# VH-VL binders against Uncharacterized protein At4g14100, part 1

Every score and structure here is a prediction.

Target 1, 181 residues: Uncharacterized protein At4g14100, of Arabidopsis thaliana (Mouse-ear cress) (q67yc9)
Amino acid sequence: DEPVPTPWPHQFHALMFMNYSGDLSMIDLWYDWTNGRNFNIIQEQLGGITYDLEWNNGTSFFYTLDESKSCRSGQLEVGILRPNWLDGAKYLGQQNVSGFLCNVWEKVDFIWYYEDVETKRPVQWIFYTGREAHIMTYEVGAVLEDEKWQAPVYCFNKEKKSLSTKGALSEFKGYKEKAAL
Positions, changes and structure headers below are counted from each chain's first letter, unless a header gives other numbers; Kabat numbers aren't used for antibody chains.
ipSAE, averaged over its two directions, is called F for ESMFold2-Fast, E for ESMFold2 and O for OpenDDE. V2 adds 0.75 times the mean of E and O to 0.25 times the DockQ between the complexes of E and O.
[cut] stands for letters that were removed.
Atom coordinates printed by the task and the answers are left out, and those that the model quotes come from them; centres of patches stay.

## First folded at step 1 (VH-VL)

Design b01 (framework fv_barzolvolimab)
Fold by ESMFold2-Fast, scan of step 1:
Structure b01 (fold): chain C 181 residues (1-181), chain A 120 residues (1-120), chain B 107 residues (1-107)
Amino acid sequence: as target 1 above (181 residues)
Amino acid sequence: QVQLVQSGAEVKKPGASVKLSCKASGYTFTGYYINWVRQAPGKGLEWIARINPNSGGTYYNEKFKGRATLTADKSTSTAYMQLSSLRSEDTAVYFCARDYSSGWYYFDYWGQGTTVTVSS
Amino acid sequence: DIVMTQSPSSLSASVGDRVTITCKASQSVSSNVAWYQQKPGKAPKALIYSASTLQSGVPDRFTGSGSGTDFTLTISSLQPEDFADYFCQQYNSYPYTFGGGTKVEIK
């Protein structure tokens, strides 16, 4: 009787505008459930490009390609979000957002999710931290070429151990763990 | 500038109800959740509930569920909290405070508070 | 419910002193902790959010740190206007909960 969130397509590309307390970024999200991988390419307004590459076996890399050659890697207990990751969300009703009439759901202590009533595309989601993702484009079935899903060689250098996680990497890890149910 | 202006002091008898208001200005009212927090004399802060003014959606601390009722009027940019079946333990200053519409965020602006006294 | 335990409940200090207040959560709250200042008869004022981010307009003598369960608010050089009550708050989980408060009073 109540609307339920639409499962994510097995593959899509989304360009997202991200706002967290005035810190702005643009994110290219490549979701690829079929091949068990997920890629966020993050361009910060006041910074460089950061790459968040994750595999469904829990392997994750958070790296930059600039002169710093930074890479943090780890093994998470959870893989990428499953297509039905919003199962169990509580329906909150309808709201007009960015020109779309949306159905709105929440997962308590995690997320509010806004979906266009007519097309079923995501319009925005807002994390419990106040981080807002505004979905600018949504291309169902789009796939990034296989050769682009490669962590740089310095992510595998035994000399460079992982550092304690702080800030965005710790935050994003937390979101994935909350989403795993 | 952002302001939250609350209604004046109330004195009630045990068993009565009270309805407090919180008028918002200086921002888009429907873009931010409104929270209600109380503080008993000489004690700390206690969170009661929040409302999304755009949808009317509410979430209550279990301790106040069934006694507190939150509403919002978009046309006047005013949030309300009604607290029923008042007891002497409800004597407190009641604050409204906004967070971003997502919730799970800190309270960046607070109303000045409304003193509610329940006397027997 | 998550219990936030503040220490100390009160302290006496002089202008120019370094003041440290701690807050311990009964379970992990990530970095979702804010600190508020409250003067007698006034509403709380936000000082710090996300454990360590300074609210706009707040003097840089206020510093927050910590993650998980252990959090600290530090005032590097206490000023006359800093004598007040201070509260930590977690916003990681409903219901939101506050620490018991710390009264900073003149010595």
Scores: ipSAE 0.000, ipTM 0.468, lowest interface PAE 16.6, mean pLDDT 85

Design b02 (framework fv_barzolvolimab)
Fold by ESMFold2-Fast, scan of step 1:
Structure b02 (fold): chain C 181 residues (1-181), chain A 121 residues (1-121), chain B 107 residues (1-107)
Amino acid sequence: as target 1 above (181 residues)
Amino acid sequence: QVQLVQSGAEVKKPGASVKLSCKASGYSFTSYWINWVRQAPGKGLEWIARIDPSDSYTYYNEKFKGRATLTADKSTSTAYMQLSSLRSEDTAVYFCARHKYYGSGSYFDYWGQGTTVTVSS
Amino acid sequence: DIVMTQSPSSLSASVGDRVTITCKASQDISNYVAWYQQKPGKAPKALIYAASSLQSGVPDRFTGSGSGTDFTLTISSLQPEDFADYFCQQYNSYPLTFGGGTKVEIK
């Protein structure tokens, strides 16, 4: 027998440390499958705060709330990750990571996923691109207030097109588009 | 120079609400998050909640959720905490403190002087 | 919640003494620990962040060490102004939590 990965809860909040080739950020990840939405609030070490708001219908917004009032918007062909997105992952065994004994899985050419053996919480995930997400907190059932899921009005004034996104789950968007092949 | 200046002492009856202020100066108010922490007489420090002044996004300790309400006014560089349904156990000194959201710098590098709140019948 | 267990709760010392305060986290917090000094009637003042980094303006007699779950604050040669309460804090995960404090008092 071998362990199977735990499906994500329908709603959770995670505070994450993101490291990508020395680009460091802290991300508030709000996953909300129940309402078909996902939100990354990204504090960059060498910059301000960027908001990555994503909807299951593929609509996404990248914006700032500073004086520049910048926004990029786009329509992706795929929506947010399903709770069971790890179905079919290859089990790689156990590793100790940051004081946790983890079961480790791989979705080939996409991601390595580390889950605490005891609590079943995610501990970290590492994208094939080299981006590392370290999960500092994991709050099952936490939901961000509804008013926070609304992109600013200036996102609609320009109707700009953008097919790329930044955030804790941006590589997941790329994976789903690649899988559509 | 960085300063966080808090409002004066408050005396309240059980069941009342109190609203405390924390005025920031000497730095970009929207570039740091403001946290609220309390200390009961002779006791340790207890974290209440945080606010991002750039968009007023809040996050609360579950113990205080529903009783504490954080707001921020960018025009006056002032953060506020309202605490409702006060009990004698809420008697404490309340501090505001700032931090950066990212990395090793996410500690409380500057604190306000504290506001004493006394709840007595 | 991450529990921070601080010891001792109090100690008596003389000027010139080496003082050591320990803080233990209930789970791995990497190096996300800060130490604060608090004098009677005043706000806490940051001394150390990221377990071992000295806050600007703080005397170098204050040293932080440790990683994972076990952390130590050391004062190499206690000065009269160092008689105070000291608190550790984890900032690895929310809710943010503090140790119970250590009172450093004069013999």
Scores: ipSAE 0.000, ipTM 0.455, lowest interface PAE 18.2, mean pLDDT 83

Design b03 (framework fv_barzolvolimab)
Fold by ESMFold2-Fast, scan of step 1:
Structure b03 (fold): chain C 181 residues (1-181), chain A 121 residues (1-121), chain B 107 residues (1-107)
Amino acid sequence: as target 1 above (181 residues)
Amino acid sequence: QVQLVQSGAEVKKPGASVKLSCKASGYTFTSYYINWVRQAPGKGLEWIARINPSGGSTYYNEKFKGRATLTADKSTSTAYMQLSSLRSEDTAVYFCARESYYDSSGYFDYWGQGTTVTVSS
Amino acid sequence: DIVMTQSPSSLSASVGDRVTITCKASQGISNYVAWYQQKPGKAPKALIYAASTLQSGVPDRFTGSGSGTDFTLTISSLQPEDFADYFCQQYNSYPRTFGGGTKVEIK
């Protein structure tokens, strides 16, 4: 009988360390299935803060609040990950990671997922691209206050200049690769 | 439209230093790595280094460590490569190329037109 | 460093021919391979990424295949504008490395 991955809680906050070929960042991940939204607040080690705000209807904003006031917006065909998004993952066995004994699963061509055997908390996940997300804290039931889930006004002006064309959607998906999920 | 526009041709003597520029437009400069690649006359492509313009973090090919220095100016959306202690073997066309920051593809999707650097006595 | 061995170094072909270029990696690199076209005096232009995905705006006569260590670029019906140099590149690891190039010349 193989272990099955634990469904995610409907809401949680995770502070995460990200590593991609030596490029380091810290991410505040606010997952909120109950309200149909997900937020990555990305602090690059030697750079600024980028905000990745997504809604379950596919509306997504990737923006900065610094002097550049950049914003990219798009409509994705899929919404945020469901709590049971790991259903059907292939079990790979057990591995010790960061002091935790983990059960490991793989979503082929996408991700390896590591979960603590004792607590069932996520410990890390690694994208097939080599991007590594290491979960430092995991706060079940934590919710970011509603006023913080608002894209800046300049995001709506930028939307007028950016049609959801094949090229624009591809570019937006590239920005999304900065996110933890 | 994404564009990378590079500075003009340079002629240098052995032992000199050169600083090349690559001005980006048509996208958010800080969201994509900039790579530098050279090509000697009639030869293949050789990767030199990459910079993350957001924080200035760099990664260098071991062959160029200590001689190449990458920088970026966010206010002008311009990346720079300085190459010191020039030798005749450094005669090449130098290209800048965009690579997505954390992009799953990781390939060089847009290239500058190239800058010819000639090192001769 | 991952070594990319590209063959042939040159080939001669006629308009309408099928052209095949191969690239072999010194170790497994999954599908992290791109192909570039370079015309004389010009910068390289991306054709294929992720071994088999066509870059936007590139004609569908260009196809890429392979995984692991063995990769192939095929031009199904060579056109006059296709006479150029072609390079493979791995982007699995740093340093990024390129194949030696293949010159496709008119017969």
Scores: ipSAE 0.000, ipTM 0.470, lowest interface PAE 14.5, mean pLDDT 84

Design b04 (framework fv_barzolvolimab)
Fold by ESMFold2-Fast, scan of step 1:
Structure b04 (fold): chain C 181 residues (1-181), chain A 121 residues (1-121), chain B 107 residues (1-107)
Amino acid sequence: as target 1 above (181 residues)
Amino acid sequence: QVQLVQSGAEVKKPGASVKLSCKASGYTFTDYYINWVRQAPGKGLEWIARINPNSGGTYYNEKFKGRATLTADKSTSTAYMQLSSLRSEDTAVYFCARGYSYGRTYYFDYWGQGTTVTVSS
Amino acid sequence: DIVMTQSPSSLSASVGDRVTITCKASQSISSYVAWYQQKPGKAPKALIYAASSLQSGVPDRFTGSGSGTDFTLTISSLQPEDFADYFCQQSYSTPWTFGGGTKVEIK
């Protein structure tokens, strides 16, 4: 009889503040299960913008648009998070967070997930590494235009230089593997 | 292009305070963290603290909390570190360094030349 | 605090040699490692970030590798200007911590 986490809508946009050991960033998350794609646009508080574009077939790009024109690409064995990725999470009870009364769940050694009791929207999630995502806005059904879901041309020239377990892709793979548990 | 120019050497007595400067040029000062790192003679590098020059927000290594104070002046593109209650163990070269942060990475891409601080009776 | 254990503390090498320096984290830090070069009397200079990404302007003879707890900096063909101290740094969690350094000196 314990509450179960609400499955993610098939499409949504969220604006998130990320806190990782005092390093702050603002993330535009575009989740699009319907089209098998996911996009994180990461603005560091002090620094550049990183684009994290992922496809359900395992194709992933981490790139910048500054003068460096950097790109890491890889092929992962896991796709984007399924809407029901929190299935099997352990219920921990209720906690007040940022003015919301939340139901809280844990996937052991991976994540704590906080959901508003009234609206069922996510309020925050915290990875076991200490990385905290605070959900500022949550727009169910929002979809980024198709033309925006494309990596720069220079990403394709560098695909063979990136491995799924190297650099920025290593952290991404780790979280997705833990989510599959 | 990008340069961090630090103030000159300091000699202080135990119990005194020292204030070091780090003047940035060649980039937008408010777009990057400024970090302070020290190196005692013959020893490794030790991170002290960082400042957000845009907000004035600071984050300190617990080891230096209460003794180190970071500030920044936007009009002169200059960061400062004051270290109080100096001990002989504080004798070191003090560096300022620009934090470079992109998503999953953080490192110090440009460094000042260093300021030698000697604490002696 | 995450402890970074760097080895060896020093090594002697000749121009043209392949040099390998290792760094071990006290816990898994994914790919959050940077490497720096420091010449006597000078400030450190960034070489590698995110374990394997080469800093702009750094010669491609410098290579970083590793993930999790074990990391390596390799200089494929040592040049005269490469005699220096080298340090690793973890950027996984604050406080940022550095390895103890490796001195690369002339044999």
Scores: ipSAE 0.006, ipTM 0.493, lowest interface PAE 13.2, mean pLDDT 85

Design b05 (framework fv_barzolvolimab)
Fold by ESMFold2-Fast, scan of step 1:
Structure b05 (fold): chain C 181 residues (1-181), chain A 120 residues (1-120), chain B 107 residues (1-107)
Amino acid sequence: as target 1 above (181 residues)
Amino acid sequence: QVQLVQSGAEVKKPGASVKLSCKASGGTFSSYAINWVRQAPGKGLEWIARIIPILGIAYYNEKFKGRATLTADKSTSTAYMQLSSLRSEDTAVYFCARDSGYDYSYFDYWGQGTTVTVSS
Amino acid sequence: DIVMTQSPSSLSASVGDRVTITCKASQSVSSYVAWYQQKPGKAPKALIYDASSLQSGVPDRFTGSGSGTDFTLTISSLQPEDFADYFCQQYYSTPYTFGGGTKVEIK
């Protein structure tokens, strides 16, 4: 029988190295299924820090804390990934990656997922777009304090661009491509 | 300016194979995906397959699995499609078309098309 | 497979007319629909993407609308160069599928 991917823990923290055609970034990923939320803190090598805060009810904020105080907000039709989001993934076999022997699966038209055979931790995933997410650290059960999951006050100004319109949803796709998840 | 230039017309016998090329210029080849679409005379458009050159991975319409093979040569910015076991029903114009390489992307630029005729 | 049903298959119109073409998906494709124009002997040309976004260089008389399963392409004031075939496409899931096409011909 073929291996099945390990369901994600309800909460974890990961530090990730991102590579997309030589554009490099580091992402601080806080996955929190228990509280219905997900947070990407994105540091680009040649840029500033961007915050991608998502809620399971579809509410999403993409913002900066620098002088620009930019924020995009929206209501998406789907929430954060479920712990069992890899259910039904196609098994592709084994591959050695970054010193780990991995089982590899594919969620068709989305992602290739690599899991360490020994520890069952994620090692990397690659989006169909070619964006590579390399998991450097993986802390099961780690939770970011509730106070940190608060979008800035300027995200709630009525005049800020919403991600819920069709034009804004297309723009949001561009922002989301920076995130690890 | 983005341009996709396809190889010239082909005439093949049933059972033969054909290999078509699509050369990209004016953009970064590895940042895009290349799709292959055919159009039989008087019929609509039918998607065959997509290749992401940065990964070297191709994905196929189930109808063409086992007969179509997509490859890409990054050094020459050229994508290829080989279609084997040709039948008269494969007579069509074959287009290559670019998408952004991102999920949920449309075909923003198209090659001029290559006519393939399969006759005995 | 997602089936894209396009109507009408053909229509006759005069310069200056408002032309409407519809496309229905067999299941929800969100807003991931594009519209292409094809002239005889030529490759398709993108007109609209993400259901309602205008492709760069395309005249603003072309508008797209819709979401989910029902989509519409409208040409507000038909010009001589607009007599062509039009196709919708979904890129929500593979295999990517196209509508059967609509031929817009001179009256």
Scores: ipSAE 0.000, ipTM 0.481, lowest interface PAE 15.4, mean pLDDT 84

Design b06 (framework fv_barzolvolimab)
Fold by ESMFold2-Fast, scan of step 1:
Structure b06 (fold): chain C 181 residues (1-181), chain A 121 residues (1-121), chain B 107 residues (1-107)
Amino acid sequence: as target 1 above (181 residues)
Amino acid sequence: QVQLVQSGAEVKKPGASVKLSCKASGYTFTSYWINWVRQAPGKGLEWIARIYPSDSYTYYNEKFKGRATLTADKSTSTAYMQLSSLRSEDTAVYFCARWGYSGYDLYFDYWGQGTTVTVSS
Amino acid sequence: DIVMTQSPSSLSASVGDRVTITCKASQGISSYVAWYQQKPGKAPKALIYAASTLQSGVPDRFTGSGSGTDFTLTISSLQPEDFADYFCQQLNSYPHTFGGGTKVEIK
């Protein structure tokens, strides 16, 4: 019978490479469903680090720690993805990707998800925007210490600070806003 | 209060094109997808396509690809659907509907009142 | 395409009756099902999403249940304003497909 996608563990760390229209970045993804939070630490190939901190109540902070001390905060209408968010995805068959034989699913034309047949780890996912996440490492149960989930003090400044974002971060935020996921 | 208000009834000849509008109010227009659905006499509801107004990204049901064209005007918070090469089978009520959400659960939460399109010779 | 088979196509009921409508998907769609009510000459109105979650403002006599391939909409005690057409929809895959509808008519 057709395979079903593996639910995400309640907590994991993944190092991934993002590719969108030739713009490359490396992302440390800290998924923490148990505490209702998600953190993307984004290193652009030719640039600084951008921090994308999200809470399941919709509070989000997009900031830099460089000289600009940029921060954009917002109240998104969606929280973080559920562990079982791939339930009901349409099975598309098998493909070889990055040295893994993968089962492939499509979720409502928003995302194509590739999972290793043998270990059931995610191998890659591709957003409807064409943004590709290639999963380099996958550490089930890894949790970033609580102190690291604190937005900088300047994120709470009454004056709105805008992010100078390009590549993966702006596309990821667009995906959440567009797809309501 | 969220509202989607659609344009008035249209009568067209076979081979013509029709352009329908859907004006949104009561929410941030650019933050939600707009879907188009039709209901022909004697048939059920049929999904045509969707558009994301901020970027004008579109996704079409293959059955309507090449005949349906979706656009959106952010300045007037209005979505449009143009359907070309009209046939008598295109006679239907056409609805626009917002793709709403609660958490990760998506559904068509608000609908326009519908526009009747009649194609006859 | 995922085919949504809705039954019955029509039913006759009296005020106070318990009404049950079913919807079957041709493949697994988890809980990505919504139910809509449509009155003559009107647009559909959302009743239930995620198979079982009631839309704000909808009376609690409406309940949805099911997962995978089999889904049910129940009206526990039919009211005069509930005589309408009802449609299920799957939101799991493209194209989004609807059931054929169930007409709930006065007996």
Scores: ipSAE 0.006, ipTM 0.485, lowest interface PAE 14.3, mean pLDDT 82

Design b07 (framework fv_barzolvolimab)
Fold by ESMFold2-Fast, scan of step 1:
Structure b07 (fold): chain C 181 residues (1-181), chain A 122 residues (1-122), chain B 107 residues (1-107)
Amino acid sequence: as target 1 above (181 residues)
Amino acid sequence: QVQLVQSGAEVKKPGASVKLSCKASGYTFTNYGINWVRQAPGKGLEWIARINPYSGNTYYNEKFKGRATLTADKSTSTAYMQLSSLRSEDTAVYFCARDTYYYGSGSWFDPWGQGTTVTVSS
Amino acid sequence: DIVMTQSPSSLSASVGDRVTITCKASQDISSYVAWYQQKPGKAPKALIYAASSLQSGVPDRFTGSGSGTDFTLTISSLQPEDFADYFCQQHYSTPYTFGGGTKVEIK
């Protein structure tokens, strides 16, 4: 009988290593389905830190805290990924990846997903665009303090820039436009 | 203004095929999956299949695999379900219904089409 | 397949009554239950999703609760327009499955 992907826990923290055609970054992912929010804190190897703060109602902020005081905000059509977002994925069999024996699934037009057979933790996922996320740590039940889910004051200025879909946010925009369930 | 409008009632003989349509409006058609669900007279709801209108990828309930065929036409924002080898037990109201969750499976349905009655009798 | 067992199959109630309908899943489905209302000759209308989230435009007298395998829909003070059939649905995994329905009739 074919394995089915494990639904994501309602809350977790993952430290991810991201590789996109040789451009490297480290991402702190705080997934919080219980409170309807998701946070990616992205440190580029040769760049600054970018904050990608998303709410399940579609309110989203993409900002920096450096001298640029950059912020893009808007109302996205998608909320955060639901815990069962991998339902209906095509099973591709098993592969050994980063020391783990993994079950592998494909969510067509979006992502390949690798899950440890024994612990059911995600090991890596690869977007169709070629971005590779390697899951370094996986802490089920971890929650970031409420006060840290705050966009800076300059995100609320009248002249703020429209929400950008570049980077990791762009991958999910692509999925919503292509693989609508 | 988001709505699904279905084709009219069909009467078929056993062994025939039927093709139902579901026209979407008020949203980007390719962004949400379309599900087909049936309800026999006085009975409960039964999920048949889902289509991704962007890719054309389909997911079928095993009970209907081989008899149901889903397609979607992006240019007209219309989803179709063809059901072949009709039996009297296929007499039901057939609904199309949109996924509420943009990506992934595990969706509830909103909106629903008004339903198409299919009667299979000799 | 996940089997959804709904009870009762029918009940009679008066306006102003508190009504409860239960739904039991054959396996752990976390919080992925939706509830629908259906009136004769009409399509189902979503009331609740993810066990306890109220669908936009639905009156707050409808509440959902539960997790794991046991779920409940409650109507706190039944109104004349609430006499209808109600169905639970697991939206955990395909194939999606529905409860057998509960008919809420006037006493």
Scores: ipSAE 0.006, ipTM 0.482, lowest interface PAE 13.0, mean pLDDT 83

Design b08 (framework fv_barzolvolimab)
Fold by ESMFold2-Fast, scan of step 1:
Structure b08 (fold): chain C 181 residues (1-181), chain A 122 residues (1-122), chain B 107 residues (1-107)
Amino acid sequence: as target 1 above (181 residues)
Amino acid sequence: QVQLVQSGAEVKKPGASVKLSCKASGYTFTGYYINWVRQAPGKGLEWIARIDPNSGGTYYNEKFKGRATLTADKSTSTAYMQLSSLRSEDTAVYFCARVHYDFWSGYYMDVWGQGTTVTVSS
Amino acid sequence: DIVMTQSPSSLSASVGDRVTITCKASQGISNYVAWYQQKPGKAPKALIYSASSLQSGVPDRFTGSGSGTDFTLTISSLQPEDFADYFCQQYNSYPWTFGGGTKVEIK
């Protein structure tokens, strides 16, 4: 029948180029379903570095390491994306994108997902808000060292301040909160 | 120099199968997809299928699904197309072509074999 | 399937003429169009890819333009070796499809 999206590998590293109406950022994505954690390191073209560390128990931290020592924490009802998070997506057919022929699916009101027909790697995804994530590298089985998955001490000891971010992370957090609600 | 050299002309009767070869040289065989395209006498070009020699992954035009089979042999840098259940309408020149694959420019055929004439007649 | 409608099917021209061939896709294909030249008894030769990028080794009198659904191949100052058949091809979606071809003949 219809093609189904490929489940994500349990661990991978991806370097993503994010475009939102000309605002550019580079995102280092470390997905680690095996250890129940997910890490996005966001370098904005006209801004600093923001860290988004998430755990499968719903705990998440958005922080900076500059002199502001900003940290916002949250507790979501739902943890990190499952490997099969695209289950139930609507198949839309095929499109050629930046050198890859892709099968395209839609999670209505959330995301369009593009997967290479041949290799089954993700090529891009576009949020309904217009943010476009282009998957530049895709390293199956890559794992970030355990010591790097630690939020700074000020995430636990000080009042947590709201952080401003324009990345896809805002949409993912919103989607998880919608799913939990 | 990048070249694709195809096997010689074939004459087959209806219902037979034919297997054509396409030998690559002058580049890394596993780095590029190979497409198969045919051209019937006096007609335009018709795309059949493509193969990734690295993975063995294939994609077929639905018109040829079940009749065409693409394979590739890394050790000899040779791609093959087998076409079964031949009909007179399969009389054509069959080309193999290398697909230039580039993240930004997409897929297109940059180097072509010289073609193999296949004639199907009783 | 995406249908590529190519026009004209044939044209007569003289050396030094400017020749324009058009190709229209039945739906949007961005810039995923290639143009090929084919001489009698020979394989097609790539001229243009991504609608407007010139293939290495091809003379700069060949130019491509267009995006979405409307594409053109232009040959400025036609040369004797340019009398041939020309085909457009979309590679946006499988199955890949070709235009019907344009024969460029001597006047």
Scores: ipSAE 0.005, ipTM 0.474, lowest interface PAE 15.5, mean pLDDT 83

